Miniprotein binders against Catabolic L-serine/threonine dehydratase (CHA1). Designs and how they scored, part 2

Target 1, 359 residues: Catabolic L-serine/threonine dehydratase (CHA1), of Saccharomyces cerevisiae (p25379)
Amino acid sequence: SIVYNKTPLLRQFFPGKASAQFFLKYECLQPSGSFKSRGIGNLIMKSAIRIQKDGKRSPQVFASSGGNAGFAAATACQRLSLPCTVVVPTATKKRMVDKIRNTGAQVIVSGAYWKEADTFLKTNVMNKIDSQVIEPIYVHPFDNPDIWEGHSSMIDEIVQDLKSQHISVNKVKGIVCSVGGGGLYNGIIQGLERYGLADRIPIVGVETNGCHVFNTSLKIGQPVQFKKITSIATSLGTAVISNQTFEYARKYNTRSVVIEDKDVIETCLKYTHQFNMVIEPACGAALHLGYNTKILENALGSKLAADDIVIIIACGGSSNTIKDLEEALDSMRKKDTPVIEVADNFIFPEKNIVNLKSA

## First folded at step 10 (miniprotein; from u1 with M1S Y50W S56L D60E)

Design v3
Fold by OpenDDE base, look of step 18:
Structure v3 (fold): chain B 359 residues (1-359), chain A 87 residues (1-87)
Amino acid sequence: as target 1 above (359 residues)
Amino acid sequence: SDPEVQKRIDEFRKRVEEVWKKAQELFDKGNTEEALEILFDLYLEIMKFWEETGDLRFLEIAFEVLERILKLEEEAREKALEEWEKR
């Protein structure tokens, strides 16, 4: 593809007794350093083509994430020579602001967190454009069908790589991925559906404690929204999952695991030191199951054989440095972060079908 | 309309068809990445003229090339799926 790279599926050997063969899908090798290049790139490309059919307005791309989504939008726009504006929260690290800006994107700093930045983008940026001249392409970080379709290309590559290596798909006993808003998960499901594998290969969705909206939604039996995110895994720090994520998880009996922030950061650091690749907390959450096969086996409800395959989506990310991870771990050791009871920290979102047509 | 701009638009319309034909030939031979590359190079060339002139006709042509790229990517996926189903 022109907006994303084919990424390698490589066997990884975790320390300890091998209970299974782990294969990692290395999405850190995407243009933006994460899987978001697939979905967000596809959204922008398809939106551009749609605008072409009208032929009366010029496209401008708008995003509201200071993380991997904003950087993926900016990177895709750089590749496609499209104008891009990214509103980033005030808490966005200077390094990320600079990375987004260095793509040629306009960066505006506003809002304390993503939702405030997104509100500012819509009300103060997009509403001020000349809609007769400019057609806006709004880039949601995860909740768009074109994003899911773009992410599903990962499964096309996985199936092809397994075939080329003469590996039977029947040996694949699970796919492990992190769950934030559910965009990656939805893409994996859609990809598996194309190959008739969605009922055969269970997904283990991994979240961190304090942003485990998916886990909570499954336990309650309906989608919920967290009032406050308490996890340090800011890349997973969506207060909501997509409705599609809940529907797929129910349909295919997807498994859910919640890991403590401390354990995730320790895994990130461990992996970074062992393989010289800086791992973000979202990626570390998925990789944690490679280091802790008992957690994986418990989630799957069965023991793994030595010849069984588990695929871990190394979703990538570019927001964290090794120093950021070390500082995070040190902060966790010093602060008894008050555990907010889950029962007090969620609401039921209104079924707002975000009609993306009216912006 | 600037006659020079119109001439350039007409040249690009011709080149789109020529490069598309070549891309299809490459794709049929299994050279998908090369097919995508020559289309994308043409896309970027047209987009430069859009950036320089602001003329939406360049953007229209560029996005037509982008649609053709998407079509080949979809066809590549379909072929991969068919090959998997035959196994």
Scores: ipSAE 0.828, ipTM 0.940, lowest interface PAE 0.6, mean pLDDT 91
Fold by ESMFold2, fold request of step 14:
Structure v3 (fold): chain B 359 residues (1-359), chain A 87 residues (1-87)
Amino acid sequence: as target 1 above (359 residues)
Amino acid sequence: SDPEVQKRIDEFRKRVEEVWKKAQELFDKGNTEEALEILFDLYLEIMKFWEETGDLRFLEIAFEVLERILKLEEEAREKALEEWEKR
């Protein structure tokens, strides 16, 4: 596609005694450094085409994420020569603000956290556009069918790469992906459905303790909303999952694993040491199962044979440096952080109605 | 409207059809990536005229090219899926 790259699927040899063959899907090679390019790029292209066909207005793109979603929107707009405005919370790291601005997007810093930035975007930016000339495209970070469709393209690539490498898909015993709001997961399911594989290849969804909304929703039997997000995995740090994510997980009996932040940070640093690639905690959570196959086997409910294949979606991301990870780990080793009981940290989300023209 | 702008519009519409035929030829030979590249290069050229003039007719033509890019991508996926299903 013109807004995202085909990425490699490559054998990864983890040190030690691996009981299976691991292949990584390298989403760090996307234009925005993460899988977000796929879905957000697709949303922007399709929205632009619809707007032009039914209106006399030009599109402008609006996002409220200071993380990978906002950067993906800005990157896609740079490629498509479309105007883009990103509102980011005040806590957004300067490095990330600079990266978004370097694409040519307008960046507005406002709001203490995502919801306030999103409200500012809708109230102070989008509702003040000249609606006679401009039609807005609002980019949700994960909860949009065009986003899921775009993400599903990675499964087309995986199937093609397995064929070109002469690997039978029947040897694939699992796909591991991290779960934040569920957009990546939804895309993987939709891709697998296209090939008749969704009920044959189990997915292991990985989260970090403190933002494990997916795991909690599955245990409770309905979607939940966390009151407080305490994990360092900011890319997974959404208080809700999409309703579609919950429905897919129930339909296909998706497995759920929750990893502690300290273990994830240690994995990120270990991976950098061994393979010279910097990853963020969301990606490290998925890779942790490659380093710790017992966790993976427990989630799958079976021991893996040496010739079984497991695919790990290395989701990418730009949220941290090595120094950020080292400082976080050092801080955690010096202090015992209280664990918040999950039973005390969730409510059930209210129904929401999107009232923007780009919905 | 401006006669010079209309001439550019007419020239782009002709070029879109010429490039589209070449892209389909490349696609039929299995060179999907090159087919998409020549379409995208044309898209960006037309977008520059949209940015310079503010004339929505350039934006319309550019998005017609973008729509053809998406359809070609969909066709490639449909053919690959058909081959998968036969196996």
Scores: ipSAE 0.780, ipTM 0.926, lowest interface PAE 1.1, mean pLDDT 89
Fold by OpenDDE base, fold request of step 14:
Structure v3 (fold): chain B 359 residues (1-359), chain A 87 residues (1-87)
Amino acid sequence: as target 1 above (359 residues)
Amino acid sequence: SDPEVQKRIDEFRKRVEEVWKKAQELFDKGNTEEALEILFDLYLEIMKFWEETGDLRFLEIAFEVLERILKLEEEAREKALEEWEKR
């Protein structure tokens, strides 16, 4: 593809006696350093083509994330020679602001958190464009069908790589991925459906404690929204999951694992030292199951054999340094963060079918 | 309309068809990556003229090339899926 790279599927040897063969899908090798290059790239390309049919307006891309989504939008626009504006929260690290700006994207700093930045983007940036001259392409970080379709391409590659290596897909006993808003997960499901594998290969969705919206939604039996995200793993820190994520999880009996922030950060540091690759907490959450096969086996409900294969999606991410991980670990050791009881920390999202078509 | 701009538009329309034919030939030989590369190079060349002139006709042609790229990517996926189903 033009907007994303084919990434390798490589066998990984975790420390100790492996109960299974682990393969990693290295999405850190994407142009934006994460899997978001697939979905957001696809959204931008398809949106550009739709605008062409009207032939009267020039496209401009708009995003409101200072994380992997904003950087993926900016990187895709750099590749496609499209104008891009990213509104980032004031809390966005200078390094991420600089990375986004260095793509040629316009960066506006506004709002204390993502929701305020997104509101500012819509009300103060997009509403002020000349709609006769400019057609806006709004980039949601995860909740768009074109994003899910773009992410599904990783399954096309996985199936091809297994085939080329003469590995039977019947040996694959699970796929492990992190769950934030559910965009990655939805893409994996759609890819598996394409090959008739969605009923055969269980997914284990991994979250961190304090942003485990997916786990909580499954336990309650309906989608929920968190009032506050308490996890240090801010890259997984979505207050909501997509409706499609909940529907797929029920349909395919997707497994859910919640890991403590401390354990995820320790895994990130361990992996970084062992493999010389810096990983974000979102990626570390998925990789944690490679280091802790008992957690994986409990989630799957069965023991793994030595010839069984588990695929871990190393989702990537560009926001963290080794120093950021060390500082996060030190902060957790010092702060007895009061455990906010989950019962008081969620609401039911209003069924506002915000048809994203009307912006 | 600047006659020079119109000439460039006509040249690009011709090149789109020539490069598309070559891309299809490459694709049929199994050289999907090279097929996508030559189309994308043409896209970037057209987009440069859009950036320089602001003429939406360049953008229209560029997005037609982008649509053809997506079509080849979809066809590649379909072929891979068909090969999977036959096994």
Scores: ipSAE 0.840, ipTM 0.944, lowest interface PAE 0.6, mean pLDDT 91
Fold by ESMFold2, look of step 18:
Structure v3 (fold): chain B 359 residues (1-359), chain A 87 residues (1-87)
Amino acid sequence: as target 1 above (359 residues)
Amino acid sequence: SDPEVQKRIDEFRKRVEEVWKKAQELFDKGNTEEALEILFDLYLEIMKFWEETGDLRFLEIAFEVLERILKLEEEAREKALEEWEKR
């Protein structure tokens, strides 16, 4: 696609005694540095076409994320020569603000947190456009069918790459992906459904403790919203998951794993030192299962044979440096990890999807 | 409308059809990446005229090219799925 790259699927050797064959899907090679290019690019292209067919107005793109979603929107708009405005919270790191600005997007810093930035975008930016001339495209970070459709393209690529490498799909015993709001997961499910594989290849969804909304929702049997996000995995830092993510996970009995922040950071640094590639905690959470196959086997409910294949989605991300990771680890080694009661950290939303629309 | 602008519009519509035919030929030969590249180059050229003139007809033509890009991408995915189903 013109808004995303085909990314490689490559064998990854992890240290240790005989384990399954691990393959990584390198979404870190996307134009925005993450899988977000696929879904957000698809949303923008399809929305622009719909707007042109419906009237005489031109599209402009609006996003409220200072993370991977906002950067992906800006990157797609740079490629498409479309106007883009991103409102980011005041806590957004200067490096991310600069990267978004360098695409040519307008960046407005407002709001202490995402919800306030999103409100400012809607009430102070989008509400003031000349609606006679401009039609806005609002980019949700994860909860949109066009986003899921775009993400699903990675499964087309995976199937093609397995074929070109003469690997039977029957050898694939699992796909590991991190879960934030569920957009990546939804895309993977939709891609697997297209190939008749969703019932055959289990997914292991990985989160970090402190933002494990997916895990908690599955355990309780209904979607939940977290009151506080306490994990260092800021790219997973969504208080809710999409309703579709919950429904898919129930339908396909998706497995859920939660990893501690310290362990994820150590894995990120280990991977960087061993393979010379900087990764974010969200990506490191998924890679952690490659380093620790017992966790993966427990989640899958079976031992893996040496010739079994497990695919790990290296989701990417563009928010941190090696120094950021080292400082985070040093800080954790000097203090206790807070312990909170699970029931005290989340609320049960009404049975409607109102909270998911706000996320 | 301005006759000079109308002439440029007509020229672009002709070029879209010429480039589309070439892109389809490349696609049929398996050169999907090159097919998308020539369409994308044309898209960006037309967007430049939209930005310079503000005439929505250039935007319309550019997004017609964008739609053709999407169509080729979807056809490539459909071909891959058809090959999968035959196995």
Scores: ipSAE 0.685, ipTM 0.897, lowest interface PAE 1.6, mean pLDDT 87

## First folded at step 13 (miniprotein; from w6 with D60E K79L)

Design w9
Fold by OpenDDE base, fold request of step 14:
Structure w9 (fold): chain B 359 residues (1-359), chain A 89 residues (1-89)
Amino acid sequence: as target 1 above (359 residues)
Amino acid sequence: SDPEVQKRIDEFRKRVEEVWKKAQELFDKGNTEEALEILFDLYLEIMKFWEETGDLRFLEIAFEVLERILKLEEEARELSLEEWEKREE
């Protein structure tokens, strides 16, 4: 593809006794440093093509994330020579602001968190454009079918790489991925459906405690929205999952694991020191199951054999440094942060069929 | 319209067909990456003229090239899927 890279599927040897063969899909090697290059790149490309068909207006790309989504949009626009504006929350680290700006994107700092930044983008930026001359491309961070389709290319590559390595797909006993809004997960499911594997290969969706919307939704039996996110895994810190994510999880009996922030950060640091790659908390959540195979086996409901294969999606990310991880760990050691009881921290989202067409 | 701009538009329309033919030949030989690269290079060249002139006709041609890139990517995926299905049978 022109907007994303084919990434390697490589065997990873975790320290200790091998319980299974782990393979990592290295999405940190994407142009934006995360899997979001696939889906967001696809959304922008397809939107540009639609603009060509619908009329003669100039495209402009708009995003409202100071994380991996905003950086993926900006990186895709740099690659495609398209104008991009990213509204980032005031809490966005200077390093991330600079990374987004260095793509050539316009960066506007507004709002305390993503929802306020997104509101500002829509009301103060996009509403001020001349819609007769400019056709806006709004980039949601995860909740768009074109995003899921773009992410599904990861499964095409996995199947090809298994084939080229003469590995039977029947040896694959699970795929581990992090779940935020569910965009990555939806892409994996759609890719598996394409190959008739969605019923054969279980997914283990991993979240951090304090943003485990997926886990909570599954337990309650309907989608929920968190009132407050308390996890340090800000890249997973969506208050909602897509409706499609909940439907797929029920259809395919997707497994859910919740890991403590402390354990995830310790895994990130451990992996960074062992393999010399800086790992985001979202990626660390998935990798945690490679270090802790008992958690994985419990989620799968079966023990793994030594010749069984588990694929871990190393989803990447660009938001954190080693220093950020160390500071986060030190902060958690000092603060008994009161865990907000989940029971009081969610609402049922209105079935807002966000007609993504009407913006 | 500036006659020079019109000439450039006509040249790009011709080049789109020439590069597309070459990309298809490369694709048929299994050189998918090279096929995508030559199309993308043409896309970037056209987009540069859009940036310089603001003429939407360049953008239209560039997005036609982008659509052709997407088609080849989809065809490559379909071929890979067909090959996989034949081996799992």
Scores: ipSAE 0.823, ipTM 0.935, lowest interface PAE 0.6, mean pLDDT 91
Fold by ESMFold2, fold request of step 14:
Structure w9 (fold): chain B 359 residues (1-359), chain A 89 residues (1-89)
Amino acid sequence: as target 1 above (359 residues)
Amino acid sequence: SDPEVQKRIDEFRKRVEEVWKKAQELFDKGNTEEALEILFDLYLEIMKFWEETGDLRFLEIAFEVLERILKLEEEARELSLEEWEKREE
């Protein structure tokens, strides 16, 4: 695609005794460094074409994420030569602000959290454009069907690569992916559905404790909204999942695994030491199951044979340096971890909130 | 209306059809990436004129090229799916 790359599917050998064959899908090689290029690029291209049908206004792109979604929007706009404005929360690291700005996008720092940045974008930026000349394209971080469609392209690539490597899809016993708002997961399910595989290949969705909205929603039996997000995995740190994510997980009996931040950071650093690649905590959460196959087998409900294949989506992301991860780990070892009782940390989201965002 | 700008518009519309035909030939031969690349190069060239002139007719033509890029991408997916379905039968 013009806005995303085909990424490799490569055998990954983890240290220790062999139990199954692991393959990584390297979404870190996307133009924005993460899978977000697929869905957000697709949304932007399709939205621009719809605006052209009117012939009266030019598009401008607006995003409210200081992480991978905002950077993917800026990267896609750089490639398409479209104007892009990104509003980021005040806690956004300077390195990420600089990366987004270096694409040519306008970056505005406002809001303590994503929702406040998003509100500022809509009320103080988008509502002040000249609507007679400009048509805005709003980029949600995960909850849009065009985003899911774009993400689903990775399954087309996986099926093609399995064929090229002479691997029967029946050998694939699981796909591991991290879950934030659910966009990646929705894309994987939609891709699997296209090939008749969604009820044949189980997905293991991985989260970190403190932002495990997916796990909690499944346990409660309906979508929940967290009051506080306490995990360091900022790419997973969304207070809600999409309704579609919940529906797919119930339909296909998707497995849910929750890992502690400390263990994820240790895995990230271990992976960097062993394979010379810096991995964001969201990606490290998924890779953790490659290092800890017992967790994976328990989640799948079966022992893995030596010729079984498990695919791990290396979702990418570039919000952390090695130094950031080392400092985070040191901080965790020097203090007591705050404990928030889960029963006191969620509410049920309003069912109409998504419709208000599209107005 | 600037006659020189109108001439450039007409020239780009002709070039879109010429490049589209070449892209379809490349696609039919399995050279999807090259087909998309020549379309994208044309898209960026037209966008340069849009940025310099502010004339929406250049933007319209550029987005017609973008739409053709998406069409080829969708066709590539359809071919892969047809191959998959035949193998699994």
Scores: ipSAE 0.781, ipTM 0.925, lowest interface PAE 1.1, mean pLDDT 89
Fold by ESMFold2, fold request of step 14:
Structure w9 (fold): chain B 359 residues (1-359), chain A 89 residues (1-89)
Amino acid sequence: as target 1 above (359 residues)
Amino acid sequence: SDPEVQKRIDEFRKRVEEVWKKAQELFDKGNTEEALEILFDLYLEIMKFWEETGDLRFLEIAFEVLERILKLEEEARELSLEEWEKREE
């Protein structure tokens, strides 16, 4: 595609005793540094084409994420030469604001957190454009079918690469991906469905403690909304998952693993030391299962043979530096870890209503 | 309309068909990446004229090229899936 790269599917040898054969899907090689390029790029392209068919207006793209979704929207728009405005929360790191701005996108800093930034975007930016000449394209971070469709393209590539490497798909015993809002997971499921593999290859969804909305929703038996997000994995730090994510997980009996922030950060730093690649905690959470195959086997409910294949989606991300990770780890080692009870930290969201009010 | 703008519109419409034919030939040969590259180069060239003139006809032509890019990408996926399904017989 013109808005995302085909990425490698390559063997990854983790130090220590071999147990299974690990392959990484290197989404860090996407134009925006993460898998978000696939879905958000697809949404933007398809929306632009629909605008041409529906009228004589020019498109402008609007996003409300100060993380990988906003950066992917800005990157796709830079590629396509389309105007892009990103509203980011005040807590967004200056480095990320600068990266988004350097694509040529307009960046507006407003709102204490994502929901407030998103409300400002809709009520103070999008609602005030001249609708006679401009048709807006709104980019949700994860909850849109065009986003899922774009993400599903990685499964087409995986199947093709397994074939070219003469690897039977029957050897693939699991796919590991991190779960934030569920867009990546939805795309993987849709890709697997296309190939008749969704019932045959289990997915292990990985989260960090403090933003483990997927795990909690599965335990409760319905989607939940977290009141507080306390994990260092900011790219997984959404208060909700998509309804489709919950439905797919029930349908396919998807496995859920939750890892502590400290362990994920240690894995991120270890991976950087061993392979010279800087990764976000969201990506490190998935890679952690490659370093710790007992966790993976427990989630799958079976031992892995030495020639079994597990694919880890290295989701990428560009939200942190090595320094950020080292400082976070030092902070955790120097103070007591707070205890947060899950039962006290969620509510049930309104599923069917979008009501936008002026700030 | 401005005669120079109309000339550029007419030239781009001809070039879209010429480049599309070349892209389809490359695609049929299996060179999907190059097919997409020549279409996208044309897309960007047309977008520059839209940005300079504000004439929506350039935007219309550019998005016609973008739609053809998507069609080739979909066709490539369909071929790959058809080959997979044959192997699963």
Scores: ipSAE 0.793, ipTM 0.927, lowest interface PAE 1.0, mean pLDDT 89
Fold by ESMFold2, fold request of step 14:
Structure w9 (fold): chain B 359 residues (1-359), chain A 89 residues (1-89)
Amino acid sequence: as target 1 above (359 residues)
Amino acid sequence: SDPEVQKRIDEFRKRVEEVWKKAQELFDKGNTEEALEILFDLYLEIMKFWEETGDLRFLEIAFEVLERILKLEEEARELSLEEWEKREE
């Protein structure tokens, strides 16, 4: 694609005793450093084309994420020579602000947190454009069908790579991916549906404790909204999942795993030590199951044979350095005391869709 | 309107059809990446004229090229799916 890379599907050997055969899908090699390039790039291309068909306006792209979604929007716009404005919260690290600016995007620092940055974008930036000559493209971080379609392209690549490696798809016993708002997961499901594989290959969705909205929604039987987001995995830290994510998980009986922040950070650092690749906690959460196959087997509900294949989506992420991870772990060790999570940390959001609820 | 700008518009429209034909030939032979490269080079060239002139006709032509790029990318994925379906039969 013009806006994303075909990424490798490569065998990964985790140190230790023999276990299932693991393959990683290296989304960390995307132009923006994460799978977000696929969906956000697709959204921008398709939106630009629709604007051309529907009027005499030029597109301008707007995002409010100081993380992987905003950087992916800026990267895609740099490639396509389209104007891009990203509003980021004041806490956004200078490194990330600089990365977004280096693409040529306009970066505005405003708002104490994401919601305030998004409000500023809508009310102070997008509201002031000349709508007779400019048509805005708003980049939602995850909840848009064009985003899911773009993410689904990784399944086309996986199927092609399995064929080229002479691997029967019947040996694939699971796909592991992290779940934030659910965009990656939705894309994986849509890709599997296209190949008739969605009911043949189970998905294990991984979250960190403190932002485990997907897990809680499945247990409750309805989409929930968390009151507080307390996990260090900021790329997974949204209070809600898309309604489509809940519908797919119910339809395909998707498995859910929740990992503690300390364990995920330790896995990130271990992976960096062993393989010289820096990953962020969202990616480390999925990789944790490669290091801990008993957790994976419990989620799948069966023991894995040595020749079974499990694919882990190495979702990537470009917002942290090794120093950031080491500081986070040190801070948790120095300051952490046992914290008991409050059982009532969610509400039932007003945004209900009857197709997402059981009767 | 500027006759010289209209001449450039007409030239680009001819080039789009010429490059599209070549891209389709490359695509049919399995050279998808090269097909996309020649289309994308043309897209960026036209976008430069849009940025320099502000004339929406260049933007219109550029996005017509972008649409053809997306079409080939989608066709490449559909061909993979068709081959998968044949194999499963």
Scores: ipSAE 0.796, ipTM 0.929, lowest interface PAE 1.0, mean pLDDT 88

